# VHH binders against (2R)-3-sulfolactate dehydrogenase (NADP(+)) (comC): the designs that were tried, part 8

Target 1, 333 residues: (2R)-3-sulfolactate dehydrogenase (NADP(+)) (comC), of Chromohalobacter israelensis (q1qwn5)
Amino acid sequence: MSRMISLREAETLAVAALEAVGVPRWEAEVTARALIDAERDGLASHGLSRLPFYLAQARSGKVVADAQARVEVAGSVIRVDARHGLAFPAIARGVERAIPLARELGLVAVAIGGSHHFGVAGAPVERLAREGLVAMAFSNAPSAMAPWGGKRPLYGTNPIAFATPRRGTDPLVIDLSLSKVARGKVMLAKKAGEPIPEGWALDIEGRPTTDPDAAIAGSMVPAGDAKGASLALMVELLTAGLTGSHFGFQASSFFEPEGEAPSVGHLMLAFDPAHFSDGYLEHIEALFQAMLEQEGVRLPGTRRHALRRERGESLELPEAVVDELRAYAVSRV
Short names: E, the ipSAE of ESMFold2; O, the ipSAE of OpenDDE; V2, 0.75 times the mean of E and O plus 0.25 times the DockQ between their complexes.

## First folded at step 1 (VHH)

Design p04 (framework vhh_7mjh_2)
Fold by ESMFold2-Fast, scan of step 1:
Structure p04 (fold): chain B 333 residues (1-333), chain A 121 residues (1-121)
Amino acid sequence: as target 1 above (333 residues)
Amino acid sequence: EVQLVESGGGLVQPGGSLRLSCAASGFTFSSYWMSWVRQAPGKGLEWIGRIYTSGSTSYNPSLKSLVTISRDNSKNTLYLQMNSLRAEDTATYYCAKHYGSYRLFTGYDYWGQGTTVTVSS
């Protein structure tokens, strides 16, 4: 069952639930907005359905509910310590510092450590693109993929995101998981009693499998095989490596209520195109026009922008999610 | 074929205790999160709590001190222990199988038929 809820009501409810477990007002608002934006963009798996897990982890202390992200600027590097709190406030602090500094220096890096689930990787890069900056983002995550040739998962699916501003229209946004398919596709096949295609996953012995149960016990295959595995390793080193955070195999689940903090890492790069060349926005439109002249071609991010406009001021949420959030919102700690 | 069968409901006096069971079959029980959900007459669904594959639990905050969820993977059975029952706890209680696991998504793909609990003085 699902229920229609206004954006205002959803934000009020999410903020109240977060405050009830000890998250301060600004951090709660930033987190709620990120999850609501995911819903609006049609990315429900990164939306409000995540919030009950964040709330349970805050209640247990696995997430430090009242964490205040610390920001230090060293030349072109903005260091953010999320302090085992939720990722969204740390991301917001980093983005806020990156915008003016990128305009001054031409290129800045935001390195975030001690963090949590990055959410929709495309969201912070789109935010930077709307300020006129070309952006990339990377995050590691709890283990899901094995080293190429191996069988034990060590890296997450390690997203890469990219965005660029465009003249007079929505930014182009690329948002890629590095597994060949989302693990949700394997779970769907298991539910239906159907095999998965070869190449999606490996069993616990590292052999290709078409059995969803064996796949769930094993690991996800990287997009482009060895090439994607190398990209996932690169992301692991750029994120957990550069920030001193937990590697995928050291990171606890984003969904289990108890245990040590996940303590994952993120990296964002912001480029001011004016520092690299003249006429960047005009120049890139030549490529986009050539692409769009072919029928059936859509620029990355187009569906996301369209869904956001279409959904307007309301969300359709599972009744169970709304009820669980409401139960948190009325509780007293 | 997946089946979830609840049992243990019935009439109980205010302040009493009751233990519900849910017998699972047709899937690898130990691999899935399980939840309890209730519905009072004429009202919507109310989430009670969830138990993960690790045995860890998350509860509706208003019910946490009054209920305990546990599982016995060797018997493919989910339990809900309820204490200090009140008239407002009168409802049909459902066990629900989560569609996926902690690494992907949450949501229910199968529900039991429900077992009715009536709390009366």
Scores: ipSAE 0.000, ipTM 0.350, lowest interface PAE 12.5, mean pLDDT 88

Design p05 (framework vhh_8ghr_2)
Fold by ESMFold2-Fast, scan of step 1:
Structure p05 (fold): chain B 333 residues (1-333), chain A 122 residues (1-122)
Amino acid sequence: as target 1 above (333 residues)
Amino acid sequence: EVQLVESGGGLVQPGGSLRLSCAASGFTFSSYKYIGWVRRAPGKGEELVARISPSGGSTSYADSVKGRFTISADISKNTAYLQMNSLRVEDTAVYYCARYSHWGYKTYFDYWGQGTLVTVSS
């Protein structure tokens, strides 16, 4: 059974739950907003259903609840150490430093190490796009995909996100998991007791499977087969590689309450189009117009923009999630 | 909550031995976690003297202590050790257990113990 809850009530509840496990106010607010925005965008697997796992890991010390991200700027590179805290505060600090620096230099990189679950990869690039910047984001994650030809998972599903501002309308947002289907869908199928479609995953022996449990124990099939596997490797090197963070096979689960910190990495790139050419916003509309002249074509991101407007100021959440968050909000040990 | 607690420091004569212990809580040792021992003497900078990947057994040492100090880890006890042999007056310092990560060519320490004093004196 689900219940309707206002955005304000959801944020208050999420912030209270995070503060109860030792997360400071600003870090709690940033985290809560990221998860609520995911719910509004129709991405429930990345929304408030994640919060109980974050809270349990903060209580155990697997997530350092009171971590303050450290920022160092070296030319065009903004280095952020998340210090084994939640990713969202580290992402926010990196984004805020990137905006003025990208406008000054034309191109900036934000490299975040010692981090946690990146959440919706499209969210920080959309934030940068709303400031007039073209942006890309990359993250690794605990192992879920095997090298092409192999059966032992070494990399996460390693998302790539992209966004560009548009003249007088919502940004275009691309948000790609490099598995054929998002791993979160397999987890939801397991929770529902439902099989997964053929082609989504391999079992521990490298055989196709429709069993969610076998899929979780095995590996996710790459989007575009060998091509997606190569992209996942590229993301692994751009994120964990460049930041000195844990590779997927070194990282602990985002879902287990105890153990070592995952310590994953992220990379964001921000481009100020004014440094590259004149009239960028007008020029790109020629491409979008040509695309939209074809029947059935929608620009990437239009569905999440539409869902956000449609859902407005309310969320429908499972009763169990609301109850668990309330229990955390009143708990101090 | 991540904590590192040192023990085993004290007064020892030149040529003597001491074993320092670092008990870790709030995380478990794995093949890819790094624990280091850093020392600091009054008026001197920090020196990373030894480091270990606890479950991997990979170790490295500063030139000043090679052959004399041995770092080890007991995964079942979640504890790292520094065995110090053939101690010299110059080894007198506060010894800190620290957890760290790498960022390209830089090493970042994210947690430190409170330190334990080692005094080598006749």
Scores: ipSAE 0.000, ipTM 0.101, lowest interface PAE 22.6, mean pLDDT 87

Design r01 (framework vhh_7b18_3)
Fold by ESMFold2-Fast, scan of step 1:
Structure r01 (fold): chain B 333 residues (1-333), chain A 123 residues (1-123)
Amino acid sequence: as target 1 above (333 residues)
Amino acid sequence: QVQLVETGGGLVQPGGSLRLSCAASGFTFSSYAMGWARQVPGKGLEWVSYIYSGGSTEYQDSVKGRFTISRDNAKSTVYLQMNSLKPEDTAVYYCARTYKVEYWSGTEYFDYWGQGTQVTVSS
């Protein structure tokens, strides 16, 4: 059913599979490491199980396998064109440029267009936080949610992520989908032949539904109802809008092997707290101490930090995923 | 393209010192953590030290207190000062760029490597 595999073995296999479909070495390594990191964080739905879909899209040309991201800096804005390649190399190029520029200017934006699945939104903001920067990230995605009061999906579940450094400990990391529940939970209920709770989704007519099939055909309910719907719209405008990329209703599926490139957008913001005030790290601990005085409270990101340390240098992967990646690794382009 | 060029290796007697240098080009040096790894004859590759883009450092236990890693961002160069060298430090030393942009676990991954420089501690 499942296999234990070392991180080195997983990376070697994933890189070989990506190279087999035409992804260059550095882009392949960056992508493999992002997916392995998701597995280590306990986020298997964003991990190596995604890789077969990326490989199929690279083979068909829906993902431009050999794309190299183009970077242009204009003042505080770092523009990254992913060129219809995988998102992870474009994210890496943007973060690389953001770190020294944020320290110089105090605030920078990374605007990434022509991109693909953003992956774990918390990952790039945590990287920025470990460099001493407060960070936010936003991405749009193929359609899953309708405008409040509507029934036709126009934008994705549009994640928002945030991270801040902390003195002497792991960064605080927030990583939120804007649907009330992850779409994957509806898909699991469908496979199990079980109903979903009321309030998770709407059918194609815009009515609340407990039928997973009707939910998948319809739309996901926003977290906080009208408030979450407004946040999703803001994310859509900050990502696809600012980069000139495809809105959710114009974007193709991340899971279909063929078709036009999804061409979605991302935005990251990096703040150097030293440019805003003195003593930021000391000051924010007062809030965290007040929160942790309440029994049962945990800071966002604590669970992911613990899971990563617990999992160490090995992963448990479904045999089917390992077998599929091996098949790709030995195939011709 | 990314290039890493190591210099400073050589033959030294036990208790001696060497400084390794690694000149980097083809990327924004100040945005990356850099490290040193070594290949000991008869053993696998092992990491020695790394320095984060902000300047904080980490060391393998066997070299703590003896080796010091540093960087000069203006020169795009990383250094490894090796003091109190032991015969067991004999190895090929590789400079490497570490790609941790999407990894925060504390496991270091090296995505580009230099060609290596031989350090021999004998006599």
Scores: ipSAE 0.000, ipTM 0.226, lowest interface PAE 14.7, mean pLDDT 86

Design r02 (framework vhh_7mjh_2; at its last look DockQ between E and O 0.03; V2 from the best seeds 0.00; counts 0 for: pae E 21.8 > 2, placed apart)
Fold by ESMFold2-Fast, scan of step 1:
Structure r02 (fold): chain B 333 residues (1-333), chain A 121 residues (1-121)
Amino acid sequence: as target 1 above (333 residues)
Amino acid sequence: EVQLVESGGGLVQPGGSLRLSCAASGFTFSDYYMSWVRQAPGKGLEWIGRIYTSGSTSYNPSLKSLVTISRDNSKNTLYLQMNSLRAEDTATYYCARYTVEIKGEYTFDYWGQGTTVTVSS
């Protein structure tokens, strides 16, 4: 059911498939690398299995395949218009502008509108952290969670990511969705014919449910209940709100090939720690050492870094995904 | 138990047409994207196409003019209509439950037992 493929082969295949549907070389390379990195990090749901859906949406025009992200800088704010193209090129352009500006000003914001699936939220903040910047990232998505006390989904699971550089080792990376459990866990329970724990989801009437079918029809419960619901609202306002993009309830599917562009929003913040204090890298190690003195404690991002190293130069992908990507790649004129 | 059962294969003359069926059971068929994949003797897999819950379709660009995928949710059945068959279309055809869109989430799932199509006189 699955096969091993080298990173080079996977990238060549993904780039060829993207170019076949009209995505220019650089944008295709950036997108392929993001999806391959997700596979390497053990996040297959954000990896190459997403690519067939992006390709179909590019062919239909729901994703503008040849979109060139437009960047405008006003003081500490870098505005990026993804122009209904794929998110990854827009993210990359924002990150590249943010690095020198954060070093100059101490703090910058990258506001990306008219965008698409953000992918692994931890990826762009890790990129910024490897340049010596502390970073946060936020994205909205099609509706999955209801306002606290409500029953109609209005917000996505609205990820928050954070990363900080560390001296001589991998960055610390926090990457979390705001639902109590990943939506995929409800789907796995449904597939197995098993109930879900109470507290994971609400039915269409806003009542707690252990029935996976009722959960799928209803809404996901926020992490920390009302607290997580407030965080999801904040993310919605910081992303779709600040960029003038579609709120979750206005955003179309990332999977269906037809219809209006999803047009979601993202926000990234980059901090140059040298502008805030002296000796930031040395200072934060005191906290990390105190944490690691406790047996069982691992720093956020440790599993991601370990999986990436363990997988090395190869990926295990479903044969059906590889075959579909090859079908697109061959269609390149 | 999740079950996908392909049928409708057999011997077909070159230039002929054939309709394959995939009978689904053990899950809510209307909630799932469905795909067709084939494997010719001694060769790798070839993706044919996918039908979404909306009824929209995506096809292998090399096969788009030759095939049509449809679904009947009232019968829990997926169809593949093939026209202008050639010797190169000789393969085992598989039905797959590809993904479930649940507020932006998905999973990949079960392949059926397959049905063999032979294009020969």
Scores: ipSAE 0.581, ipTM 0.810, lowest interface PAE 2.2, mean pLDDT 89
Fold by OpenDDE, look of step 2:
Structure r02 (fold): chain B 333 residues (1-333), chain A 121 residues (1-121)
Amino acid sequence: as target 1 above (333 residues)
Amino acid sequence: EVQLVESGGGLVQPGGSLRLSCAASGFTFSDYYMSWVRQAPGKGLEWIGRIYTSGSTSYNPSLKSLVTISRDNSKNTLYLQMNSLRAEDTATYYCARYTVEIKGEYTFDYWGQGTTVTVSS
């Protein structure tokens, strides 16, 4: 069953739940808002349904609930240590530092280590774009994909996100997973007792499979096959590599309540277009107009932006999620 | 424990004025930069302005003419004076504390629960 809940109520509930497990107020608010924004954007898989996992991990110590991310700036590099806390506060701190520094230097990197589930990869780059910056974001994750030709998962789904401001309207936002499909879809097929389509997954021997069980035991196929695998490797190196965080095969699950901290890495790049050329917004708009002249073409991010506006001040959430959050909020564990 | 508690929100008519307060506790208030931010329904967070430990202020250029931030360190209280309020000023208003950083850069580390301001005829 689903329940309608106001944004305000959802935020209040989420924050209360997070505080109950020891998350400081600001970190709780930042996290709650990130998850709620995912809901608003129609990305429920990255929304409040994730929070029970975070809460459980906070309770067990897998996530350091009271962690405060440390920020250090050296030249064009903003180093953020998430200290095994939630990712969203670390991201927020990095983004805030990146904005003025990018304007000053023209290009900066935010490197976040010892972090957790990145959430919606498009979110931080959108934030930067709304500040007039062009941005990219990368994150590694617990292993899901094997190197091309291999059979053992080493890489996460390793999203790549990109955003650019647009003149007089919402930014363009690209958010890509480097797996051909989300693992969750395989899980749904399993639950339904249905096979999965060919090309989604490999079994433990690295062979294509349509069996959901074999798929779960194996690996997800990279988007674009070998190309996707290579990109995933790049993301591993840019995130976990540069930050000294866990690679995908070293990272614990974002969903398991117990165990070591995942300790994954993120990288964001922020470009100030004013440092690169004059008339950036006008220039890129010519491309967008050319794209939109084609009847079936939509700019990336358009759907998400529309959904956010359409959903208004209310969310539809699974009742089970709401109940679980309430339970945490009341228990003050 | 660090606490920030906003108050003073409510219903006000267009053209009206309102003064918000933020009561701070659990830390040495005078040692921190403070900020006001707001969030309108369905919109993102908007930075309003900042007040330094010296009492100097910085404002969002779009709001500078309409807002004044002040502080009373003896009362551990942050204020936001808003004048000539418009419908678009309808939002939840938050006070936030800046972290103390060595190299002159600051970010928020604590927020209040917010106080809602509704501007309507």
Scores: ipSAE 0.000, ipTM 0.189, lowest interface PAE 17.7, mean pLDDT 91
Fold by ESMFold2, look of step 2:
Structure r02 (fold): chain B 333 residues (1-333), chain A 121 residues (1-121)
Amino acid sequence: as target 1 above (333 residues)
Amino acid sequence: EVQLVESGGGLVQPGGSLRLSCAASGFTFSDYYMSWVRQAPGKGLEWIGRIYTSGSTSYNPSLKSLVTISRDNSKNTLYLQMNSLRAEDTATYYCARYTVEIKGEYTFDYWGQGTTVTVSS
């Protein structure tokens, strides 16, 4: 059963819930906005349903609720230490610094360590693209995929995202997980008591499985098989490697309140196209036009932008999610 | 009907400052990129800069130290702040709206009437 709620009410409730567990106002606002934006874009698995897990981890101390991300700039590298807090404030601090620096230098990196769940990887690159910058983003995560030829999970699903501005319209946004399917789909099949398709996952012995419980105990199949496994390794090194953060096999769960901080890493790259050539925005439209001439071709990101526009100032959320938001907002004394 | 109305022009002494306004009506202002363009006497049109829906800006490199473009979406108003004005900044200043349907080129579909700035002692 679903319930309609305004964006303003959803944000107010989410901020109140985060403040109640000790997250400062600005950090709570940034986090709430990221979750609500995911809902607006039709990405419910990264939306408000995540909030109870963040709250539980702040309460347990696994997430440092009042961590203040520390930013250091070394030439074209912006180092952000999330200090075991939530990722969204650290991402926001890095992006804020990256925008003027990329315009000045032409190319910058934002390296975030000691962090938590990255959320929708497409979101920060889209924000950078709306500032006129070409952007990429990478994050590692707790282990879900084995090295190609192995059976022990060592890497996360390790997303790669990309965005570019477009003249007079929404940016092009690419947001890819490196597993063949999202882990959340396996969890949904488990809750529904349904099998998963063959080819999504392997059991603990490395054999294909249609059993969601065996898949959870085993590993996810990489998108593109061996090539996807290689890309996941590259992302692991670009993120946890460069930032000195936990590799996927060292990172604790984003869902459980027990244990030490996950301490994962992120990398974002921002390019000011004006430093590379003249007329970038005009030039790239030739490629997009050639793509769109082919019937059935759509540019990446169009579905999410269309949903965002259709929903306006309200959200349709599961009743349980709305009830949980309200319960957390009322629990203060 | 789409309308763009500039104001705030006039006579200014060299070294002075001036803020121009462009009042927009007849469309959803917050959905459109906007621009300022100027035309000095006896010269062609000179692009000053563009402001995106986010409030981010891009400027003509030769003018970027002299101008600041801003917008207030709640008031449907575009602004151009100019500082340290010189005689060569004497021009008619136009507010322009970009089309949303582009094929590889930035184009304007609506222009204001312009407001004249004269920098003279």
Scores: ipSAE 0.000, ipTM 0.111, lowest interface PAE 21.8, mean pLDDT 88
ESMFold2 (binder alone), look of step 2: mean pLDDT 87; pTM 0.870

Design s01 (framework vhh_enristomig)
Fold by ESMFold2-Fast, scan of step 1:
Structure s01 (fold): chain B 333 residues (1-333), chain A 122 residues (1-122)
Amino acid sequence: as target 1 above (333 residues)
Amino acid sequence: EVQLLESGGGEVQPGGSLRLSCAASGFTFSDYAISWYRQAPGKQREWVSTIYSGGSTNYAESVKGRFTISRDNAKNTLYLQMSSLRAEDTAVYYCARDYEVTYEGTYYFDYWGQGTLVTVKP
């Protein structure tokens, strides 16, 4: 069963649950808001259903609940150490520093190490775009994809996100997983007792499979095959590589309550278009107008902006999620 | 308040049969996938079988062809019919509620029963 609750109630509940496991108020609010925004945008896989796992990991010490991200600036690079805390506070601190520095220098990088689940990759780049900056974001994750030609997963599905401001309207937002299909689609096929299409996944021996169980035991196929595999490797090196964080095969699960910190990495790039040319916002509208002249074309991000408005001030959550969060909220650590 | 209560365990000879039941309360039973797990002494918990809300089923390789999972939505009850039992099947059997699948992978957030002991005696 699902339960309807207001955004105010959802945020209050999520913050209370996070505070109950030792997350300070600001970090709790930033985390709750990110998860609620994911729900509003129709991205429930990155929403409040994640929160019980974060809470369990905070209770066990796998996530350092009271971690305060450390920020150090070296020229155009903003280095953020998440200190094995939740990713959302570290992302927020990096974005806060990036905005004025990008306006000053024209281009900055935010390199976040020792981190956790990045959430919706499109969210921080949209935040930067609303400040007038063109942005990209990258994250690695626990292993799900094998090297092209291989059979053992070493990299996560390694998202790439991009956003650009637009004159007088919502930013364009691109948010890509590098697997051909989301792993959750394989899980849904298993649940329905249906085979998966050939080309979605490989079994443990590296052979194409249409059996959801064999797929779950094996690896996900990259989008664009060898091309997507190369992009996933590039993201792995730009994130875990540049920050000294764990590669996918070294990172622990975001879903297991105990063990070593995942310690994954993220990279964000922020560009001030005014440093590159005059009239960027007017210039890019020529491309968007040409695209939208074709019936049926919609710009990336349009659906998420529409869903956010449609959902308004209420949220539909699984009853079990609400019950679990309530149980945490009343607990004494 | 979600509650799961297992019953039907006991002692049985190798090659024998046993039927486990799990009575569920505190949620709309028909909306959820429900699983059986087992834990042998000194070993980690092992998944045995799942029955989804739509009625499809899945089994661990070690029990395929020997165990049958079923549900009675009118009675809010889950069953595990076990046949051709082996010494290796000796364990405490638990039922668990799988309430969600996410788009980035299976998000298995479960509520567990107290378990029922199955002993396959030589």
Scores: ipSAE 0.000, ipTM 0.146, lowest interface PAE 12.9, mean pLDDT 86

Design s02 (framework vhh_7nfr_2)
Fold by ESMFold2-Fast, scan of step 1:
Structure s02 (fold): chain B 333 residues (1-333), chain A 124 residues (1-124)
Amino acid sequence: as target 1 above (333 residues)
Amino acid sequence: QVQLQESGGGLVQPGGSLRLSCAASGFTFSSYDMSWVRQAPGEGREWVSSISGSGGSTYYADSVKGRFTIARDNVKNTLYLLMDSLKSDDTAVYYCAKETYTVEYSDTWEFDYWGQGTQVTVSS
């Protein structure tokens, strides 16, 4: 079954559960809002269903619950050490430093190491785009994809996200997993008791499979085959490589309550278009207008903006998730 | 094993009405968003309407708003499109499509499976 819950109630509950396991108020609020925003955008696999796993890892010490991200600035590079805490506070601190620095320098990089699950990759780039900045984001994750021609997973599905502000309307947001389909879709199919299509995943022997369990044990097929595999490698090097964090094959699971910290990496780039040319917003509308003149074309990000508006002030959440969060919140004393 | 079978198409005069049905099997129907997509002669596929798994949210293309209504019966595992005030430019093959319940890292309506289609012809 599922329960209808207001956004305010959901946030209050999530914050209380996070505080109960030792996450300080601001970090708890930032994390709760990120997960609730994922629910509102129709990205439930990255929403509040993730929170029980974060809570279990904070309770065990796999996530350092009270970690305060450390920020250092060297020229155009904002280096953030998440210190094995949750990723969302580290991302927020990086973004807040990036906005004024990008406006000053024209281009900045935010390099985040020692981190955790990045969540919805489109979220921080959309935040930067609403401040007038063109943005890109990259993250690695525990192993899910094999090198092209291989069968042992070495790197995650390694998302790439991009956003640009637009004149008088919502930002364009591109948010891509580099697997042919997002791994979360395989997990939803498993939960529903459904097979997956051929071509989504390989089993442990490198053979195509339609069994979600065999897919989860094996590897995800890259988008565009060898091309996507090369992009995933590029993301691995830009994230774990540049930050000195764990590569996918060195990172522990986001879903296991105990063990060493995942210690993954992220990179964000923020561009102030005013430093590159005059009239960027007017110029890009010529492309969007040409695209939208074709029947059936929609700009990337349109669905998430529409879902967010439609869902308004309430969420429908599984009863099991709500009950587990309430149990955590009450356990505090 | 996913199967989608459309029915209810036919020939109708301008201003008429039709009710399309899509019988779904091989998956947990209530867990997935469903859509109607059409393809007119000589044109590409055009999205018409979508409905959330619970039926709580509906979406329509501007060309059909106020004339078409999407509905679902999760007990019968059936999707419907109720079409009123039909116009000649509504002539198309109409497809039932299974969407991903959660659109994760893709930004658009995604369709895992398409039915065989049902022909709708609006002519005098």
Scores: ipSAE 0.012, ipTM 0.358, lowest interface PAE 8.3, mean pLDDT 87

